# VH-VL binders against q8ixk2r445to577: the designs that were tried, part 5

Target 1, 133 residues: q8ixk2r445to577
Amino acid sequence: FFGMLQNKGLTDYCFDYNPPDENQIVGHQVILYLCHGMGQNQFFEYTSQKEIRYNTHQPEGCIAVEAGMDTLIMHLCEETAPENQKFILQEDGSLFHEQSKKCVQAARKESSDSFVPLLRDCTNSDHQKWFFK

## First folded at step 30 (VH-VL)

Design a36
Fold by ESMFold2, look of step 30:
Structure a36 (fold): chain C 133 residues (1-133), chain A 122 residues (1-122), chain B 107 residues (1-107)
Amino acid sequence: as target 1 above (133 residues)
Amino acid sequence: EVTLKESGPALVKPTQTLTLTCTFSGFSLSKYGVGVGWIRQPPGKALEWLALIYWDDDKRYNPSLKNRLTISKDTSKNQVVLTMTNMDPVDTATYYCARIWRYDDSGYFDYWGQGTMVTVSS
Amino acid sequence: DIQMTQSPSSLSASVGDRVTITCLASQEIYSYLAWYQQKPGKAPKLLIYAASTLQSGVPSRFSGSGSGTDYTLTISSLQPEDFATYYCQQYDRYPLTFGGGTKVEIK
């Protein structure tokens, strides 16, 4: 799949990534932002290796979660996808991170009107359901 | 080679206005996402953020000091200026300017000046 | 405002020791966390941003981790040049706030 990765429960919000240095795309968090599709920040690819790729640059970025963390961080993609970069997009729309055994949830930030994708215990919440558009 | 350097008086009397200039090289304040901030450190104490200004002239101030602080930039001169009014002996500190990278709403400081010690006394 | 509490305030360690410094935020900061090293008489130096991402040129013996309100800086094998004061800083929201610092001293 390729396109904007949208949340079912948090209507009109998409995965977004806009690193400050175009030559250093690694190391920042993926965020949620209003879907617009006009720039390159919201276009991701779900690959046969179960990667979520940021496809606006070469070399490509792949979303990862480090052990003991709950935020989605951009790494460089590798020829063989590391375990921390593998997500299972399930038939029910859940986005499962197999290494951590947790699901990606759209979360409202504390004391804020902004949102962030975080790993949380898996539930049936529509805030844990995702689809490509 | 990114460098920043603070300049201004080393000694200020109470009630006077402090003006500090940050002169930098190796980057431009016209670049998307970049800014310059000011941080101070009283002798032997922790760091305290004061103010910052981004490439697009977005300005942020520590709210506990907002009425005393003014920040401005001159992109063509590679300079950022901080003005702090009504100085008091408790404001004695080393003052640093530093480059900030904005990601999302705020950022972190990747390059710092050497700092300038400002003493406020009669 | 987000208060950042560092612990310990100081510690004594020997070359080769594993050192762990903790930073506790008063509210969740979503990995918007940086670590700085400061040597006496010098400006702070950025070590880590986004809680776990090493700044270019920082040795791999430094690592960062954490989530929610609890964040940790680890030095896996302390070197002579690592004796310094370490500060965390959150950048999730304004005002930007620093921890009180952790002084790592020679044992």
Scores: ipSAE 0.662, ipTM 0.909, lowest interface PAE 1.8, mean pLDDT 91
Fold by OpenDDE, last read:
Structure a36 (fold): chain C 133 residues (1-133), chain A 122 residues (1-122), chain B 107 residues (1-107)
Amino acid sequence: as target 1 above (133 residues)
Amino acid sequence: EVTLKESGPALVKPTQTLTLTCTFSGFSLSKYGVGVGWIRQPPGKALEWLALIYWDDDKRYNPSLKNRLTISKDTSKNQVVLTMTNMDPVDTATYYCARIWRYDDSGYFDYWGQGTMVTVSS
Amino acid sequence: DIQMTQSPSSLSASVGDRVTITCLASQEIYSYLAWYQQKPGKAPKLLIYAASTLQSGVPSRFSGSGSGTDYTLTISSLQPEDFATYYCQQYDRYPLTFGGGTKVEIK
């Protein structure tokens, strides 16, 4: 699976990654932004190693979750995907992070009109369901 | 290498206007994602953000000081200027300029000038 | 505005010690958090951004973690050059705000 990773509950929002320095593409949070399909910042690939890969830039990045954190951070991909980079995109659309045993949710920031992908306890909410488009 | 340097008066009288200039090298303020901000630190106290300006001329100010602050840039000279009106002894501090990388709505400061001490006194 | 409450304000430690500094935000800041080190008479130096990402050139003994409103900076084994004041800074929203600082002193 590849393309824009769009949220079911939060209409028209997609995973987005746009590092400020093209020479340092890792280390920042993955955000949510209106789906526009332009450029390279909304193109992701779900691989056989259960990675969500950001492969429009070199070196390639893979979404990871650090221990004790609930945000998605871009790391470098490795030959063998580390445990903190493994996700299961389930048939119902839920995106499950194996190591934390939590689901990726499109969340509204408090007192804001902005949104952010966060790890939360898994529910049946459409805000935790994602699909490639 | 990235460098920033603050310049301006070391002494300002109360009610006068402070003008500080940040001259930088090693990067361009025309680059997407780049900005320059000002942060001050009174002696023995914590850091306080004042203002910043991005490559696209987007300007942000600390609301507590907004009416007193003006920030501008000259990309061709690699300079950012901060003016602060109606200076008071409480504004005595080391003033830093720093490069900011914008991510999402705001950012963090990865390179700092050495700072310039500004004393407000009669 | 988001207030950043940093604790402790000061601590004494020895070389080799594990040191932990905490920063509590008045609202969730979603890991938009940076840590700085400042030595006397010097400008702050960026250590960590995005709550856990080490700035290039920063020793691996420094690490950051946290979520929601609670964040921590950890020095796994304190070195002589690490005695300094540390600050957190949120950049989730304007105005940008800093913590009150934590001075790490020699025991």
Scores: ipSAE 0.923, ipTM 0.967, lowest interface PAE 0.5, mean pLDDT 96
Fold by OpenDDE, look of step 30:
Structure a36 (fold): chain C 133 residues (1-133), chain A 122 residues (1-122), chain B 107 residues (1-107)
Amino acid sequence: as target 1 above (133 residues)
Amino acid sequence: EVTLKESGPALVKPTQTLTLTCTFSGFSLSKYGVGVGWIRQPPGKALEWLALIYWDDDKRYNPSLKNRLTISKDTSKNQVVLTMTNMDPVDTATYYCARIWRYDDSGYFDYWGQGTMVTVSS
Amino acid sequence: DIQMTQSPSSLSASVGDRVTITCLASQEIYSYLAWYQQKPGKAPKLLIYAASTLQSGVPSRFSGSGSGTDYTLTISSLQPEDFATYYCQQYDRYPLTFGGGTKVEIK
């Protein structure tokens, strides 16, 4: 699966990554932004290694969640996907992070019009359902 | 190499206006995502953000000081200027300019000038 | 405004010690958190951004973690050059706000 990773509950919002330096693509947070399909900022791939890869140029970035955190951070992809980079995109659309045993949820920031993907306890909320478009 | 340097008066009288200039190199303020901000630090105290300006001329101010602050840029000169009106002895501090990378709504400061000490005294 | 409360305000430690500094935000800041090191008479130096990402050139003994309102800076093995004051800064929303600082002193 590849393309824009769009949220079901938060209509028209997609995974978005905008590193400040095109030559250093890792270390920043994945956010949610209106799906626009322009450029590479919203192009992701779900791989057979259960990675969510950010596709721009080599080396490729893979979304990771570090221990104790609930935000998605871009790391470099590795030959063997580390445990903190493994996700299960389930048939029902839920995006499950294996290590934390939590689901990725589109969340509205408090007192803000911005949105972020956050790890939360898994529910049946459409805000935790994602699909590639 | 990224460098920033503050310049301005070391001494300002009360009620006068402080004008500080940040001259930088190693990057351009025309680059998407880049900004320059001002942070001050009274002697022995914590850091306080004052203002920042982004590549697209978007300006942000600390609301507690907004009515006193004006920030502007000259991209061609690699300069950012901060003016602060009605200075008071309480405004005595080291003033820093720093490069900010915007991510989402705001950002962090990855390179700082050495700072310039400004004393407000009659 | 988001208030950033650092603890402790100061601590004494020895070379080789594990040091932990905490930063508590008055509201959730979603890992939009940076850590700085400042030595006397010098400008702050960026250590960590995005709560856990180490700035280039920063020793690996520094690490950051946290979520929601609670964040931590850890120095796994304190070195002589690490004695300084550390500040957290949130950039989730304006105005940008810093913690009160934590001074790490020699025991």
Scores: ipSAE 0.873, ipTM 0.956, lowest interface PAE 0.6, mean pLDDT 95
Fold by ESMFold2, fold request of step 32:
Structure a36 (fold): chain C 133 residues (1-133), chain A 122 residues (1-122), chain B 107 residues (1-107)
Amino acid sequence: as target 1 above (133 residues)
Amino acid sequence: EVTLKESGPALVKPTQTLTLTCTFSGFSLSKYGVGVGWIRQPPGKALEWLALIYWDDDKRYNPSLKNRLTISKDTSKNQVVLTMTNMDPVDTATYYCARIWRYDDSGYFDYWGQGTMVTVSS
Amino acid sequence: DIQMTQSPSSLSASVGDRVTITCLASQEIYSYLAWYQQKPGKAPKLLIYAASTLQSGVPSRFSGSGSGTDYTLTISSLQPEDFATYYCQQYDRYPLTFGGGTKVEIK
């Protein structure tokens, strides 16, 4: 799959990645932003290796979760996908991170009106359901 | 290579206004996402953020300083200026300027000047 | 305001030791955390941003992790040049705030 990865529960919000400098495209968090399709910030590819790739830059970026963390960080893709970069997009729309055994959720930040994609215990919440459009 | 250098008086008297200039090279404040901030450190104590200014002239101040701070930039001169009013002996510290990268709403400081020691006393 | 509580305030360790320093934020900061190293008489040096991302040129013996309010800096095998004071800084929201520092000394 390829396209904008949208949340079912948080309507019209998509995965977004917009690092401030083209020379620092890895190492920052993936965020949620209103879906717009302009530029390349909201386009991701789900690969046969279970990667979520940000293909607009060479070398390519892949979403990862570091051990002991719950935020989604951009890493360099590797020829064989590391375990921390593997996500299972299930038929019910849940996005399961196999290494941590948790699901990606659109979460409201504490004391804020903004949202962030985080790993959380898997539930049947629509905030844990994602689809490409 | 990226460098920043602080300049200003080493000694100020209580109640005076401190003006510090950060002169930098190896980057431009016209670049998206870039800013310059000021951080101070009293002798033997922790770091305290003071103010920052981004490429788009967005300015942020530490509210604990009761509106004593003003920050400005001159992109063509590669300079950022901090003014701090009504100086007091407790403001004695090393003052650093540092480059900030904005990601999302805020950022972190990747290059620091060597700092300038400012003593406030009679 | 988000308060950053660093622990321990100081520690003694030997070359080769594994050292762990912690920061506790008063609210969730979503990995918007940086770590700095400062040697006596010198400016701070950025080690890690986004809680876990090593700054270019920082040795791989440094690593960061954490979630929610709890974050750690680990030095896997302490070297003589690592004796310094370490600070965390959150950048989730203004005002930007630093931890109180952890001084790592020779045992």
Scores: ipSAE 0.683, ipTM 0.902, lowest interface PAE 1.4, mean pLDDT 90
Fold by ESMFold2, fold request of step 32:
Structure a36 (fold): chain C 133 residues (1-133), chain A 122 residues (1-122), chain B 107 residues (1-107)
Amino acid sequence: as target 1 above (133 residues)
Amino acid sequence: EVTLKESGPALVKPTQTLTLTCTFSGFSLSKYGVGVGWIRQPPGKALEWLALIYWDDDKRYNPSLKNRLTISKDTSKNQVVLTMTNMDPVDTATYYCARIWRYDDSGYFDYWGQGTMVTVSS
Amino acid sequence: DIQMTQSPSSLSASVGDRVTITCLASQEIYSYLAWYQQKPGKAPKLLIYAASTLQSGVPSRFSGSGSGTDYTLTISSLQPEDFATYYCQQYDRYPLTFGGGTKVEIK
């Protein structure tokens, strides 16, 4: 799949990545922003290796979650996807991170009106359901 | 090579206004996402953020000092200026300027000047 | 305002030791955390941003991790040049705030 990765429960919010420049596409958090489809910050590819790729720039980035963390961080893609970059987009829309055994949830930040994708224990919540649009 | 350098008086009397200039090279403040901030460190104490200014002239101030601080930039001269009014001996510190990259709402400081010690005394 | 509490305030260690420094935020900061190293009389140097991303040119013996309010800086095998004071800084929201510092000394 390719397109905007949208949350079912938090309607009209999409994965977004706006690196400051091409030399810093690695190492920052993926965020959530209102879906707009303008520019290239909101377009991702879900690959046969179970990667979520940010491939509108070169070099391409792959979303990862490092051990002991719960935020989604941009890494460089590798020829064979590392385990921390593998996500299963299930038929019910849940986005399961294989290594951590947790699901991606759209969460409102504490004491803020901003939203962030975070790993959480898997539930039936629509805030853990995602689809490409 | 990115460099920043602070300049200004080493000694200021109480109630006077401090003006510090950050002169930098190796980057442009017209570049998207780039900013320059000021941080101080009293002798033997922790770092305290003061103010910052971004490429698009967005300015942020530490609210504990907001009405004492003014920050401005001159992109053509690669300079950022901090003005701090009504100086007091408690403001004695080393003052640093540093480059910030904005990501999401704010950022971190990747290159720092050497710092300039400012003493406030009668 | 987000208060950043570092622990310990100081520690004594030998070359080769594994050193862990903790930083506790008063509210969740979602990995918007940087670590700095400062040697006496010198400016701080950025080590880590985004809680775990190593700044270019920083040795791989430095690592960062954490989530929520609890974050750590680890030096896996302390070297002579690592004796310094370390600061965390949150950048989730304004005002930007620093921890009180952790001084790492020769044992």
Scores: ipSAE 0.618, ipTM 0.896, lowest interface PAE 1.8, mean pLDDT 90

Design a36
Fold by OpenDDE, look of step 31:
Structure a36 (fold): chain C 133 residues (1-133), chain A 122 residues (1-122), chain B 107 residues (1-107)
Amino acid sequence: as target 1 above (133 residues)
Amino acid sequence: EVTLKESGPALVKPTQTLTLTCTFSGFSLSKYGVGVGWIRQPPGKALEWLALIYWDDDKRYNPSLKNRLTISKDTSKNQVVLTMTNMDPVDTATYYCARIWRYDDSGYFDYWGQGTMVTVSS
Amino acid sequence: DIQMTQSPSSLSASVGDRVTITCLASQEIYSYLAWYQQKPGKAPKLLIYAASTLQSGVPSRFSGSGSGTDYTLTISSLQPEDFATYYCQQYDRYPLTFGGGTKVEIK
């Protein structure tokens, strides 16, 4: 699966990664932004290694969640996907992070018009459902 | 190599206006995502953000000092200027300019100038 | 405004010690947090951004973690050059705000 990763509950919002330095693409948070299909910042791939890969740049980035954190951070992809980079995109659209045993939820930042994907306890909320478009 | 350097008066009298200039190299303020901000630090005290300006001329100010602060840039000269009106002895501090990377709404400062000490005294 | 409460304000430690510094935000800041190191008479130096990403050139003994309102800077094995004052800074929203600082002193 590849393309824009769009949220079901938060209408018209997609995964978005826009690092300020094109030569150093890792280390920043993945956010949510209106799906526009332009540029490279909204193109992701779900791989057989259970990675969410940001492969429009070299070296390729893979979304990770570090222990104790609830935000999605871009790391470098590795030959063998590390545990903190493994996600399961379920048939129902839920995006499950294996190591934390939590689901990726589209969340509105408090007192803000911005949105961010956050790890939360898994529910049946459409805000935790995702699909590639 | 990224470098920033603050310049301006070391001594300012109360009620006068402070003008500080940040001259930088190693990057351009026309680059997407880049900005330059000012942070000050009274002797022995914590850091306080003052203002910043981004590549697209978006300006942000500390609301506690907004009415006293003006920030501007000259991209062709690699300079950012901060003016602060009605200076008071309480404004005595080391003033730093620093490069900011914007991500989402705001950003962090990855390179700093050495700072310039500004003393407000009669 | 988001207040950043940093603790402790100071601590004494020895070379080789594990050091932990905490920053508590008055509101959730979604990992938009940076850590800085400052030595006397010098400008702050960026250590960590995005709460856990190590700035290029920073030793791996430095690490950051946290979520929501609670964040931590850890020095796994304190080195002589690590005695300094450390600051957290949130950049989730304006105004940008810093913690009060933590001075790490030699025991």
Scores: ipSAE 0.888, ipTM 0.960, lowest interface PAE 0.5, mean pLDDT 96
Fold by OpenDDE, fold request of step 32:
Structure a36 (fold): chain C 133 residues (1-133), chain A 122 residues (1-122), chain B 107 residues (1-107)
Amino acid sequence: as target 1 above (133 residues)
Amino acid sequence: EVTLKESGPALVKPTQTLTLTCTFSGFSLSKYGVGVGWIRQPPGKALEWLALIYWDDDKRYNPSLKNRLTISKDTSKNQVVLTMTNMDPVDTATYYCARIWRYDDSGYFDYWGQGTMVTVSS
Amino acid sequence: DIQMTQSPSSLSASVGDRVTITCLASQEIYSYLAWYQQKPGKAPKLLIYAASTLQSGVPSRFSGSGSGTDYTLTISSLQPEDFATYYCQQYDRYPLTFGGGTKVEIK
C-alpha cells in the first residue's frame, strides 16, 4: 500500500511530513494537512515489515513512536524494523501501533482548528480509520 | 557555520525607540522553513519571546508587546531588524536574535547570537 | 497564552547523578516542545526539539519525553559541564512561551 494516507473521519486530511532541512529528514513530527497530492510530502508506503515509510527521500524515513509519547516522529528506517516503528493497518482502516497498543487518531487541537495525529485508546471512531489513496 | 550577532545601542532613554539589528551568516533567510526571531532576558530572569520573521515575510509578534514591536528583514544583507517603541526601564534586558526552524505553525531556535545588553535609563 | 511551569526552580546535584526536570503546560501542546541549556553569560543552546529529538551534537545523556501537558528533560549522568540553567519552550501555538527555568547547581 502506498500513496496519501488519508483519514476517514477528518475528511480531506492526510499524513504530511516536510522537514525544514532536506539533509536532515528525521526527528520531526508527522502532521496532518489537507490532502493535495502534490509533491512528495504526503507520499507514504506501508511495507511488509509493518512500517510506514517516507521513501521520497534518501535515506528513507519510517514513522516511529517514542516511549511514553503519543506523537508520530520520523526515524530512519532500519534493515529490521524496530518495535516502535511497527503499525498494523487493519481491515476496518484502524491504524494500530503494536508497541503502545494505541491507535492513530486524527485529533483536533484544543482551542484550535488545527489537527494532529495522536496515539489514543482504540475506538470505532472514523477519526482512527485511515486509507491509502 | 551558522552565526548570528546582535547590534544596537547599549543605552536607551525612557520613551525612546530601540532599534536592534541581527546580522547572520551560514544560512539564507530565503530558504524555506527558516526564520529569525528575537528573545529577551532581563538580568536573572527567564526568557521572553518578542517577535519573529520567516523567509516568506510572515511576521509574528508577542501580543503583550505587539503594539510596540516591528520586525523586518533584508535578505540580501542577511539582516533582521527589530524596533521597539516607548522603552521603559522594565525593558532592560539582554536581547538575543536566533534562527528558527519552522515546522507546522511555529518552531524552535537552533542557533542564537551572543546577545546584546540593553539598559533603559534616564 | 500557554503558560509553561518548570519544576523545580533549582536543584543541587553531583556529578554522575540522574537529573530530571519537568515542564508543565497550561494546555496540551502535542510534543511541540524544545529544551535549552544556558550557561552564565552565554546564550541558550538548543538541546531537544519535538519533545524527544536530540539536536545534533548534543550528548546522548540528555533525553526528553512526555505527552499532553507534561514533559521531562533527563540527564542520565550529570557531567561537570552540565551545571547550567535549563528552559523549556512550547511552539504549539503563538505566542511562543518559555518556562521559568531550572538552575542545576553543584551540590
Scores: ipSAE 0.925, ipTM 0.968, lowest interface PAE 0.5, mean pLDDT 96
Fold by ESMFold2, last read:
Structure a36 (fold): chain C 133 residues (1-133), chain A 122 residues (1-122), chain B 107 residues (1-107)
Amino acid sequence: as target 1 above (133 residues)
Amino acid sequence: EVTLKESGPALVKPTQTLTLTCTFSGFSLSKYGVGVGWIRQPPGKALEWLALIYWDDDKRYNPSLKNRLTISKDTSKNQVVLTMTNMDPVDTATYYCARIWRYDDSGYFDYWGQGTMVTVSS
Amino acid sequence: DIQMTQSPSSLSASVGDRVTITCLASQEIYSYLAWYQQKPGKAPKLLIYAASTLQSGVPSRFSGSGSGTDYTLTISSLQPEDFATYYCQQYDRYPLTFGGGTKVEIK
């Protein structure tokens, strides 16, 4: 799959990545932003290696969750996908992080109108359902 | 090489207005996402954020200072100016300027000036 | 406002020790956390941003992790040059706030 990765429960919000330095595209969090399809910030590829790639730049970035963390951080893609970069996009739309055994949720930040993708215990919530558009 | 340098008076009297200038080189405040902020540190105490200004003139202030702060920039001179009114001896501190990169809603400070000590006394 | 509480406020450790400094936020900050090192008489220096991303030029013995409200800075093998005060800073929202600092003394 390729396109904008959109949340079912939080309508019209997509994965977004806007690195401040075009020559340093790794090391920051993936965020949620209104889907717009403009520029390069909202296009991701789900690969046969179970990666979510940010591949509109070179070198390509792959979404990871580091051990002990719950936020999605951009890493460099590797020839063989590391365990912390493997996600299963299930038939019901849930996005399962294989190493942590948790699901990606569109979560409202505490005391805020902003949203963030976070790992949470898997549920049947539409906020844990994702699809490519 | 990125550098920042604070300048201004080392001594001010209570009730006076402090004006500090941050002069920097090695980057431009016209670049998308970049900003300059001010942080102070009373002797032997922790750091306290004061204000910042971004390339697009978006300005943020620490609300605990009760509207005593004004920040401005001159991009062509590579300068950012902080004004702080009604100085009091408790405001005695080292004042730093630092570069910030905006990511999402705010950011972190990657390069700092050496700081300038400001003493408020009679 | 998000309060940042560091612990311990000070510690003494030997060269070669593993040192862990904790930063606790008063609410969740979603890995929007930076760590700074400040040596006596000097300005702070950025070590880590995004809770775990090492700033360029920082030795690999420094690492960061955490989630929710609880974040840690670890020095895997303390060196004599690591004598300093360490500060965390959240950047999830304004006002930007710093922890109270952790003074590391090498003995």
Scores: ipSAE 0.742, ipTM 0.918, lowest interface PAE 1.2, mean pLDDT 91
Fold by ESMFold2, last read:
Structure a36 (fold): chain C 133 residues (1-133), chain A 122 residues (1-122), chain B 107 residues (1-107)
Amino acid sequence: as target 1 above (133 residues)
Amino acid sequence: EVTLKESGPALVKPTQTLTLTCTFSGFSLSKYGVGVGWIRQPPGKALEWLALIYWDDDKRYNPSLKNRLTISKDTSKNQVVLTMTNMDPVDTATYYCARIWRYDDSGYFDYWGQGTMVTVSS
Amino acid sequence: DIQMTQSPSSLSASVGDRVTITCLASQEIYSYLAWYQQKPGKAPKLLIYAASTLQSGVPSRFSGSGSGTDYTLTISSLQPEDFATYYCQQYDRYPLTFGGGTKVEIK
């Protein structure tokens, strides 16, 4: 799949990535922002290798979660997807991270209106359901 | 190559106003997301953030300094200026300016000046 | 305000030792955490941002990890040039706050 990766429970919020240095697209967290489709910040590809690619820029970025962390960080894609870059997008919309055995959830930051994708124990919450638009 | 340099007086008397200038090169404060901030460090003590100014003139101040701070920029001269009023001997510290990149709500400091030692004494 | 608590405040170690420094935030900071190294008489130098991402030119023996409120900086094999004071800094929200520092000394 290719498009904007939108949350079911947090209506009209999408994965967003806007690195400060356009020439270094890796190393920062993926965030959630209102879906708008502008500036190529919200376009991702789910590949047959179970990657979530940020491929509107070269070199291509792949979303990862590093061991001991719960945030989604942009890495360089590799020819064979590393285990920390593999996500299963299930038919019910859940986005499962294989290595950690946790699901991606739209989470509200403490005492704020800002939102981020975080790994959490898998539930049937609509905040853990995602789809491409 | 990104460089920043602090300039200002090495000695200030109590109650006077301190004015520090950060002159930088290798980047422009007109670039989206970039800013310059000020951090101080009393001798032998931890770092304390003072103020920031971003490319769009967004300004942030450490509230613990009771509105003693004013920050401004001159993008064409590659300068950022900090003023701090009513100086006290406890404000004796090395003062750094540093570049910040805004990501999400705020940011971190990737390039620092060498620092300038300011002593408050009569 | 988010208070950042570093531990230990000081440690002694030998070249080749594995060193771990802890930074605790008073509230969750979502990996918006940077680490700095400061050698005596020098300005701080950025080592890590986003809790785990190495700044360009930083040796791979440095690593960062953590989640929620608990973050760590690890030096896998301490080198002579690593004896310094290390600071964490959160950037989830204003005011920007630093930890109290951890001085790594030669044993």
Scores: ipSAE 0.603, ipTM 0.895, lowest interface PAE 2.0, mean pLDDT 90

